VHH binders against q9c0y8. Designs and how they scored, part 10

Target 1, 316 residues: q9c0y8
Amino acid sequence: MSASHPGILHEYTERLVAFELVGKSNVTLTSNVTRSLLLFVGGLGDGLLTVPYVQELVNPLDEIGWSIVQVQTQSSYIGWGTGSLKRDDEDLHKAVDYFLHIGGADFSTRKIVLMGHSTGSQNVLYYLTQSILPNYLIAGIAQAPVSDREAAYQFNGKEKTKELVDWVKAEYLDKGLGNDVLPRSKVENFFGEVPTSANRCIDLTDVRGNDDFFSSDLSADDFAKTFGNLKEISGSTAHSQLILLMSERDEFVSPSTDKAQLLNRFRESIRPTTSNSSLSGIIPGATHNVGPKSSPEALKWLINQLITALRSFIDQ
Below, E stands for the ipSAE of ESMFold2; O stands for the ipSAE of OpenDDE; V2 stands for 0.75 times the mean of E and O plus 0.25 times the DockQ between their complexes.

## First folded at step 6 (VHH; framework vhh_vobarilizumab_d1)

Design p3 (at its last look DockQ between E and O 0.62; V2 from the best seeds 0.00; counts 0 for: pae O 8.1 > 2)
Fold by OpenDDE, look of step 6:
Structure p3 (fold): chain B 316 residues (1-316), chain A 121 residues (1-121)
Amino acid sequence: as target 1 above (316 residues)
Amino acid sequence: EVQLVESGGGLVQPGGSLRLSCAASGFTFSDYYMAWYRQAPGKGRELVARISSGGRTSYADSVKGRFTISRDNAKNTLYLQMNSLRPEDTAVYYCARGTYSFSKGSEYDYWGQGTLVTVSS
């Protein structure tokens, strides 16, 4: 059941690529200086076309003058185990730079929206809030933002997660061995077959770790430091829009968590308030990745939200 | 060795009640997410209910208000209390151990052999 997808493979660095999916119009970023793009980054384990709904976005976006580009970073597939949000951010900035200018374009002619799925949402937030590099996104979209820490609590147990964190801190971080890869025999239940560094383990599982953006037990002050601290678009006094799209049936969010309330807590924390998009919401009937087990309307809803958002950015 | 053994299935009349049990062994039961699935004749396997290690529960819409998933960590046992049973609840019910890895996401790595529940007049 394999399929071929028309597109252009871009070398946005010497060793990293991104794939521009070409729609029915055959218009590309290289052929049209005013063509804008949705730059898509997946979550942990994701690579090219591993998120089911990505290919379904191609033609709808094409019709409104947007290309979808899926970026491969060093963290793609199993690379995340030894990565970091900082490293990801560096890769993403290189991608943004490349795509912003390819075909003779610039920020005045081409807009870029970064869309992240799952842990890609952390990338989006990091880019817009913590990155020390210049921001050239008109907007960020976090689809299925979930707490990896709380997911670990849910599936692996809270106490076991804490034990893991304590062990890694004591045996690795406290000894300056943060870059060492943890023994699979000790962490397989958490990280599977992926070689995972001590630092990355802590990023994903520690309270207020580097990846801890979306945990429900975080305080308003915590959210203020992230959601509340969106950066200006470089060269402008304007700020990027932030759209949060949670999945109604997200299997990685605790059944006891009120998703609507949690989403509201995120949104209320967004500063400046003008960056808080009214298009944030919950994808009805959607599983985490809006995959086959989702309601039939889930994908349509997502597509419509994206179209609405992207149209609104063209005039900005 | 990890084992999951379901029990409690049988024949029941519509409107009746049944309590399923799943005895777990070979692992630290209290650390794991657990679930009940069912498979009706000619249909695919579907999620019935889930329960986290800490007792947080989720249900399929079709069983909400009628079924209750619970666990006794001291006894290493998962339960499914089924009330107001309907003919459409007829299925083989499976106990499953849930797990999560950052690389593979949510999965169920061990399953019981299942117990048949028949709801019929």
Scores: ipSAE 0.017, ipTM 0.255, lowest interface PAE 8.1, mean pLDDT 94
Fold by ESMFold2, look of step 6:
Structure p3 (fold): chain B 316 residues (1-316), chain A 121 residues (1-121)
Amino acid sequence: as target 1 above (316 residues)
Amino acid sequence: EVQLVESGGGLVQPGGSLRLSCAASGFTFSDYYMAWYRQAPGKGRELVARISSGGRTSYADSVKGRFTISRDNAKNTLYLQMNSLRPEDTAVYYCARGTYSFSKGSEYDYWGQGTLVTVSS
């Protein structure tokens, strides 16, 4: 049985949609040109309404004049297995451009923040550091910026992961077959039932693969190429702010990893330093997606941090 | 057919030790991560310890420093060494085979029948 959720389904480009959840005020991005938005992208396997805290953000954001919009990309649900960060980034740019144009809004009054959960955090960092920024993306928020490679090491083993990488390179990449889907019998311990291309496998599991932004064994030079490379907003010398929110009890992070130290290493690498938001932190008692097994205060803390950040962007 | 058979449970006094074993068959043991769960009477199952296919371990806070999970891939056997046992450790202990995927995270698809551990005077 399904529950209903009031909102507006936007077709932001052919065959792709974003869902604007509507709060108690009934004000929408179409009905009020000064209303700003938090554009939300989930992680691997996520789609509409799969990240449990998103619904809880609707009314708090509504009270301060913000909509939350869940974006579906080509990677949503099982599409990620044949996707890439670059393809996701192209979809996200189309979504950002779409929401600027609706209702007659413009960049002078409508602010856009991109927030990602889990591997959506890689989407956020990629957007801010590897692509041309629109003049209306004021911040990125990365919740649970975790390493997929180190999660695979934790659960499947480092040696097994290296064996997979070597096999995929030899049998697919070296033969120009990077877009081919891997046989499930060979890869089910990493990808389960999700059809996964050779390229996507390497992106997620190889050292310095295209998704490998958050691994604890990366060097300062590695972080300088990503965290240290926030792009200027087009048409100005300003930069987007970056907020990093780790979950204290994240199941995908090795128990041996000191999350506070890792967060500090990420933050120390952020350039320009003015983009390093003081609102970054560790969500107390939170599981990976801040779900029901989290401590009772976790969701309240998250909401408070988000409201504080979003209010500050309107006052700029 | 996957089989997981626990052994080594029993009655012990507080402060005592037990070593649980889980004999695995019907699959390539070294390819899977494994876990011990426990269930006290009238309560839900809770994770005690887990060990990756490569040997990395993690523990519930309540057992850290007292319990040690290990595996012998040549014998297809998972172990739990339990020291300094407390009455609160009384439970049925289950061996579980884990699977991991990037989209679903950690899941357990096969469970043993359990072995009872009772810690009492």
Scores: ipSAE 0.123, ipTM 0.529, lowest interface PAE 4.1, mean pLDDT 90
ESMFold2 (binder alone), look of step 6: mean pLDDT 85; pTM 0.862

## First folded at step 8 (VHH)

Design f1 (framework vhh_7d4b_2)
Fold by ESMFold2-Fast, scan of step 8:
Structure f1 (fold): chain B 316 residues (1-316), chain A 122 residues (1-122)
Amino acid sequence: as target 1 above (316 residues)
Amino acid sequence: QVQLVESGGGVVQPGRSLRLSCAASGFTFSDYYMGWYRQAPGKQRELVASISSSGGRTNYADSVKGRFTISRDNSKNTMYLQMNSLKPEDTAVYYCARGTYSFSTGSEYDYWGQGTQVTVSS
């Protein structure tokens, strides 16, 4: 497919860019009018323009004075195979710092919301739990938070996934070779053509690996270490808010998983409790990426839910 | 060399049954999830059913749920699709497909057989 998109390509740090799509108002983050932003991070394999619904958010957000910005990190496209949530977090902090300081904006009034899709949901939760948040980074939104480990169980088999984990630990981690790229011939069934380090493989596929936030077999104590650890906003007594939006027809979630029950377990684990949003829910008829195979109402529901959330964050 | 060979197609009347088979060679069959696709004239190819590498998990398209059953025999490198209560709208070429799961692209299929024709008519 070929298409042209009006916008601003921001170089937020050396070699990394973020793309701001321009809405009908033609107002941007470089304008003298103060705008808030939704900073969007995709999942594994994603980069600029790869998540179809992002384009559909541009004009609804523009109408309420918000810009949408897609961030490219070192993990974009195929880079994630040698990355980590920690490296992604470092890139996201650089992007947030950049967007707080551009244009003629009054930085004290600009609000930032992080939104993640798929493994971008892990990026958002990680960001909100590691350190005191930058001024005016007020909320995170996780769309299609799913267990990568349980997806591997579903598609490649639980025993085969455990065999992979055991082999990587014995042949790489125990030998101090965590940064080595695994032989493609041994891991093609899990990672295809993507060069994948031993550490990254374990992060995604091991029980309580560094990416393992959303698995249905995790304990209340496991969820307390993640959802129970949302950080304060700098210069405020307020804690960040987290909104969780699961897809009803998510092909990466086992049919045996009760999504409503799992979502409620996530919600109940969020601490401090005042950071939990009633806007969390299940997107009716949505596939994993709210794509063309979703029910017709799925995208409209997502857009309306996001606009409602963003409007609610502008309470003076 | 990966090979997938379908068999068992044919012409049947509505309400009858057919069992499709897919014989796999050139790879370790027990390491891959597998699926059945179909394509009717003038329509897009659609996933009908999928089965995990061990056979412990199966998924079905809404249009065939309750009528079709996917299974596999890893000792014979063979996958099956039992098709019951066939309807005219099930008329299509049925393809055996080898599944791959990539964390970057999710689940996808990288090899298909040549297909076997299923025609449901009076």
Scores: ipSAE 0.016, ipTM 0.469, lowest interface PAE 5.6, mean pLDDT 88

Design f10 (framework vhh_5j56_2)
Fold by ESMFold2-Fast, scan of step 8:
Structure f10 (fold): chain B 316 residues (1-316), chain A 128 residues (1-128)
Amino acid sequence: as target 1 above (316 residues)
Amino acid sequence: QVQLVESGGGLVQPGGSLRLSCVASGFTFSSGSDYYIGWFRQAPGKEREGLSSISSSGGGRTSYSDSVKGRFTISRDNAKNTVYLQMNSLKPEDTAVYYCAAGTYSFWKGSPSEYDYWGQGTQVTVSS
């Protein structure tokens, strides 16, 4: 589909850009008026404008003084296959640093919320657990957090997935070849034509791999290492907040999984207990990307939930 | 522009076989294009279930749900712009309306993250 979108393309670091969509007010993050921002990171294969609901967030956010920015990382489009959560985190820190310093920022009122879709949810959780957060990065939102490992079990078979993991460990990791790209013929049923390193394959498909945050077979101790480790906001007594929004009809989650129970296990693992998880929930009738095959109410529910969350951050 | 038309449904006895066909129009299988064609089913009162998918380009990456793995086989004929679902060892619980769907984005798992285009469906009834 051909279309024009009003906005600003920001060069936040060498080689990488972020696109700010501009709403009806025409107020931007480069204006002398302070705006807060929702910094959006997509999932595997995503880039600018690939997640349809992002465009639907522009005007609702604009009405409450928030801008939405989509970030391009080294992992955007097909780059993720040779990437890592750590490399993504480094790119996201550069974007956050850039957006903290542009325009007429009054840092007492500017707030940043990091939102992820799909594997962007892993990026959000990873970011919030690394170190003390910048003064104005106050929350993360994870939309459609799903287990990539359990999705591989569903679509490729559990035994075949485990055979791949064992083979990659023996032939690559044990030989110090973790950064080598795997032969396409061995992994095309998992990753298609995307060049995928041994390390990246293991991160996504192994039990307790570096991306394995959301699997239903993980223990309370496993969740305590991730959800239990949200970091403080620098110069504040507050900790970051994490909001989890699962899709009710997510095609990448097994029908045998009780999503409400799994979501409650995630929420119960969030520490410190002062972190607000009350806005977490299941998006009624939503597919993985809250797209056209969702129930008609799904997108409206998502928009209303996000506006409620962002308004609550201003009231704090 | 993309349209999908299913055929090959019908009544079959337990243990029998059927081959469903999905004819695609509005796109072609080319080396630069990446459509995923999937088969889904929906029984009365139940949610739509994904069964199998195949890529439109390259060697044709395939995936199968656990409920049909080993019994169903997906294949394509690029010259006819057609995707097939060969269903063997059919069971009464396989009774459903079967849908063909196409999506333009989902390289990761051999299935679109969301299917954009859907056929009308074809009824499969497994009964004595």
Scores: ipSAE 0.005, ipTM 0.264, lowest interface PAE 10.9, mean pLDDT 84

Design f2 (framework vhh_7d4b_2)
Fold by ESMFold2-Fast, scan of step 8:
Structure f2 (fold): chain B 316 residues (1-316), chain A 122 residues (1-122)
Amino acid sequence: as target 1 above (316 residues)
Amino acid sequence: QVQLVESGGGVVQPGRSLRLSCAASGFTFSDYAMGWYRQAPGKQRELVASISGSGGYTNYADSVKGRFTISRDNSKNTMYLQMNSLKPEDTAVYYCARGTYSFWKGDEYDYWGQGTQVTVSS
């Protein structure tokens, strides 16, 4: 629905923006250097204002001294098809750097948490584990971490997905054409209108592709490589907390998947163990985006869980 | 031209069964997920069941789990909804829908049939 939202649009780097929603207090990140920040990154296809529950977080967060900012990256909207987690990570670090310094803030005055939705969950995990850049996040929150590969198996079929992978490898990767955009006619059943490179296709759909963090068929060794090396906070010996929030009714997850068991496998792989937040869990009755088809309690549960987490970080 | 034609609706008493069919044409049926929506008077349209293009994966709304079974026959370009143990709350117009699933759009339906009325009453 068409609507006006009060806030500040930040240009955090050339051509990229981040939108700070302003709550009832009218306090902003530029007006108060001690104001804490929840930096939000969406999933594939998302950008500003596309995840509805973000608007619902504004005033609850405002009441506890936190602002929420939605970040646009090069991968926002349709840009993800020619991107990578590495490119996303570079954009997110630029956003974090910008918000750590605006209004005269610094690392001693401002706490930043990165929250990702859907493939934003891969962005959170990459930032905290694989990124070569310094970590300035006190925590990461992954909402609806989902296997894109297993979603493709569910909706397009496992054999069709494997045929796509084999074809892309043979016709593109083996020939050094990883950055070439795949013909739409060959991949529109997977990626629709989105221009998608051979590399990006493989990252999302291949076993142990660069995005393949959350698949239920991965081994304990695979999870140790992705969850087992959370970084220290730059300038500190403390490690970031990782919170994993799966949606109970997630339409991108096969109903045959035991979500509680899978969540436990992710959590068991988190190192150091002190980064394994007790606030991880399953959002009762939630659809993938905790949208209007969720049970009535789902959104309230998510808000309460986030408020509990963010309050606990202030006590550090 | 995409066409979805529902059949099998009617009036039944509580506890009875009904089987809906959806005949699809104008696209490669096996390449698309399909779903059944329903809409009762004064209520929003809701997805009650969905099935992947291969038929290997199915999803159901909590209100129909254990009672309804979705299936498809790709050789006949037809999707079915077997409705058992029908309740008065199941009274609605049932719509066949073609699903478009992409990593970034999620579960979207771009074409609906004209609908078939299901009434569960004495």
Scores: ipSAE 0.021, ipTM 0.418, lowest interface PAE 5.4, mean pLDDT 90

Design f3 (framework vhh_7xy4_2)
Fold by ESMFold2-Fast, scan of step 8:
Structure f3 (fold): chain B 316 residues (1-316), chain A 122 residues (1-122)
Amino acid sequence: as target 1 above (316 residues)
Amino acid sequence: QLQLVESGGGLVQPGGSLRLSCAASGFTFSDYYMAWVRQPHGKGLEYIATISSSGGRTYYSDSVKGRFTISRDNAKNTLYLQMNSLKPEDTAMYYCARGTYSFSKGSEYDYKGQGTQVTVSS
């Protein structure tokens, strides 16, 4: 049940930490040998060690000279309900800046890949599209990019979701109360016991809300505003690769959605086209979090796909 | 138990003004979108105005936009309609109505009061 995990807890900024899991080599990002890193951000409700496949990535990454680090942001655990993609982006930039400046005999050659799970996928896409990227941030990986709005439609009903959006706009946004926490009784069917602000509710559940990147009812023009705006890496004309990994049996995606077609629509919108990774795909038999109810091959496929991606970023 | 009681109607000259009130009871007034609808003698119901549960949003039919103002006082469980620049065509029985949470269902009301008559004539 209970377990201990060897690693280093990094304080990357005041009050926020990132946990580097240590593999069989016992080599870390603070050692005198240069290591690159996969910086992992979870979805809604996630924090350190909450996404089980992250632990399964430790030794495969270690074997190719990479460390995996799971970041805690202000949005971790229940903090997301009063957060925003912009606040998350600020935290992630601080984490990246920290890891560019610690350890290694030759830290200037360190590569960083930002990987997100679930709403962490929105964090990755947002990070890659808002401003010029930090040095050595060579790729973003989005695992289980799903529409929170369409998930709300599936589990609560489309009409009830639209009624909530209208009510929140009228009672909070129109009054300038966007930062106020909504009454639990009004949102518990959507967000459970998590304190959720009016702004955050709208970001997640409204058509073209600030988080609404992956909905199947969005137009090509909508996707062009997100996938079409990947930014350059600082000090370079190069752009980060974007890798999209959808789960075949994702319980947060309607069974009526053609996931292969939706993935292709995302990929066709990626600009520059050189950022459209051929490693994007559908994880066979995977549930949303590639968990125990997935087909046995799902986790192996994910690990192999990630190792293939990371190896491609090593000097030729 | 649920009641909507309209008042404030009467006779008024063209170009005049009237203020209608609706006293609500038997439900949590502040949780509901509210509307005013009217019915001229021998004609169907016509939508006039809707107001959100807080009063932050208002919507009007084209026939009254710029002349009528819908408002509410949640502390008093009361809905209002301020009617300015009244025309003979505004003559109708005016009803207070409880709406759904969604404006997309604005034509559907789960309860309507007994009405107050407004007559605009010389």
Scores: ipSAE 0.000, ipTM 0.098, lowest interface PAE 20.9, mean pLDDT 87

Design f4 (framework vhh_7xy4_2)
Fold by ESMFold2-Fast, scan of step 8:
Structure f4 (fold): chain B 316 residues (1-316), chain A 122 residues (1-122)
Amino acid sequence: as target 1 above (316 residues)
Amino acid sequence: QLQLVESGGGLVQPGGSLRLSCAASGFTFSDYAMAWVRQPHGKGLEYIATISGSGGSTYYSDSVKGRFTISRDNAKNTLYLQMNSLKPEDTAMYYCARGTWSFYKGSEYDYKGQGTQVTVSS
C-alpha cells in the first residue's frame, strides 16, 4: 500500500532535497513562528521515509515547537557505495546552512540538532569532530551506532573480510584506483547490487578505516581520535552535546559484544566532558531500526528520550 | 545449484527436544553465514538464529534465545539447530538458509530446501 504525507520539500542545494513532515499544528520552518529543527540522516540504503520511527516523531516534536526534516544526500538509497563520510559531511553542511537561514532565522533564534541512524551515526560523529566547516549544531544524536566492520565479521567471516581488504588494497588502492567500482562478482556477498568503490569498501571494512568509529576492538587511543575532539559551536564557547542511543537487540552487533560496556567506553572518551550527554543510553527492546519487531516499549522510550533532550536545548 | 537439505523434524511433546540438520552443497560452506528460519502454517517467515562462516559468532531471535543452539561442522558442510524446551508455538516448517550480509540490505537469507516440519503437541 502507498501513502501521502503532508509537508514541505526543501531544495537545500542543486539536485538535493530535504523533506519536512508537517505535524498537527501546521507550523513549518517557513512559518512566521520560528521553530527549531531535528535534521535526520539515515544509514546505508536509507532515504526519505525509509526509517520507520521518523514519521512517529513528527507530532511529539511538533508539540514542543520542533520540526523534523529528513535529508537526502548523494549517498541516499544506493549512492553510498561510491561515497564517503567526507562527501556526506559536505552535503550535511549545505543542509544545515540552508535551514539555519530559511524563514529569516539564524542560530540565535533556531536550534539545529543532527540525528543519525546506523551509519548516519558516523555522519554525526564526523560532522562534530572532523569537519573544517563552521559548526552550528547544538547537538548530535547517534541512534544505533554500530561497527560495519564487525557486522561483516559476524555475517561474512573475519578472515573473508580481511581477505577482501587485502585484495582491494593490492589491486586498487596501491594502483591509485580507489575511485574505481569493484567487480560485482568479487564483492556481491558484501555489497549486493550496490556499485561500490575500492575506497568505500576499505572505509567500511578495514581496521581503522574512515568509517570505523564504533568497533569493540578499538583502543582508547582510537576512540580519543574521534570522541575526544568535539567541536565548539561557531560563535560560542559552548561545545555541541553528543547523545548515543544504542539498540538493546541490535541485530548488527555481535552477541559477544557487551553493549553497555561498549557504550560506556564511547562515553568515557568524549571530550570536552561537558559534551557527554547524560541522556545517552540503551533503547530497551529495540531492534536496529526500532522497527515492528522491537518490544512495544522501545519506540515510546525513544520518543520520550528525544523529547527530553530537545526540550533541554531550548530551556537552557 | 545451491542445495540445502533439512532433516530431523518430527512430533514432540511440550518441553521436549529435537536436533535439526542441514546438509549444504553447491557452494563453499565456510564462506557463508548460515541461518535457521521457520514458517508456522499460514504465517510469514520468522528468523530464528544465525551463525557466522567460521562458527565464531551466533545470533538468536528473542523467542528462542536460551532454548535453541545453532552450530555448524564446516568439514561436513552441515548446519545444526539444537532445540530444547520446545513449546506449541515452535510448531512450524523449519528452513536452512544461506546468509549473505550486505551494507545495502544488512543480513539476507536465501533458502532452497524443502524444509523439515516440527510439530509440538501433546
Scores: ipSAE 0.012, ipTM 0.348, lowest interface PAE 8.8, mean pLDDT 88

Design f5 (framework vhh_7ubx_2)
Fold by ESMFold2-Fast, scan of step 8:
Structure f5 (fold): chain B 316 residues (1-316), chain A 121 residues (1-121)
Amino acid sequence: as target 1 above (316 residues)
Amino acid sequence: QVQLVESGGGLVQPGGSLRLSCAASGFTFSDYYMTWVRQAPGKGPEWIATISSGGRTMRDDSTKGRFTISRDNAKNTLYLQMTSLKPEDTALYYCARGTYSFSKGSEYDYRGPGTQVTVSS
């Protein structure tokens, strides 16, 4: 059903918005300079209100002094097909900067956690490891971190995915046409009707492409290059914590993948070790987006896990 | 014009089986993910299953084991084999042309008029 949501629409740039859902207390990030923020970024195809559990987080977070804000980036809805993790990172830093200064706040009074869903998990990891910009996040939370490459293998076949990668490299990248949009007939089975550039296709589907953080066939050395380099919080010697929450029934992960073992491999690669949160785990009975096809307990588990995490960050 | 026409519905007793078909025209069928969706009276649409051009499937857990989605690209036809039917399976079943999204599962841009399945003694 269509619904109305009370909140504040923030213009964090001249072109992009972030939507703060307001809970029963009516306290906002503008009205309270010490109010903590869970900044939420969705996955491919997501925008405002497209991940239903976000709405369910509003009042539980409000009760513990946190606001949840959904960020629209240039990659929201269909924009991701011509984007990159680097462009997403630039948008996310602008949103963080906006919320660190609104209402007279600064990094000493406002705590910010970035939570990503699906490919938003790559955004979280990029922000905390590869970004050249200053880190002001106290933690990152990756919900349903999945391999886009292995999802392509599952739904399109491994050989067809590799044929696509080889074709894109030969016909586009080798010719300096990385920013060109691929013919829909070649990529529709992978990306639907979303205009997708050669660079974006390779980032998502190639072995060790720029988005390839979570594939089960990556080596310990591959994981060390990503998970092994968590950044310090700017102006502090403390490092951001990373929480990884995999969905037990994730339809984008092959049934042949041992999720518990894969999660343990990610966690063992986290450096410094103080950034490896004990709150990482598998959401019981959860589908990819913790949606209505999930077990009844899945959403309650997620909410309780997030409340536990966010409470612990205030007392750092 | 894009056309999707479902057939094979009808009245069936609990425990029975039905095979639904969807004839597609007006587009290159083999280039698209195809989806089955159902809607019972007074309820919202419920996703059942999606199949890729190569035959890879995504299935809803609540009907998994009883329903099988398949396709014949040479005939531009999508199928849903339904077994062990229950009264709760009573709904209008829609064939839909899907899109792939790594975050959302299956979405669709065109659907047919539907075929009615009624499971009753």
Scores: ipSAE 0.000, ipTM 0.191, lowest interface PAE 16.0, mean pLDDT 88

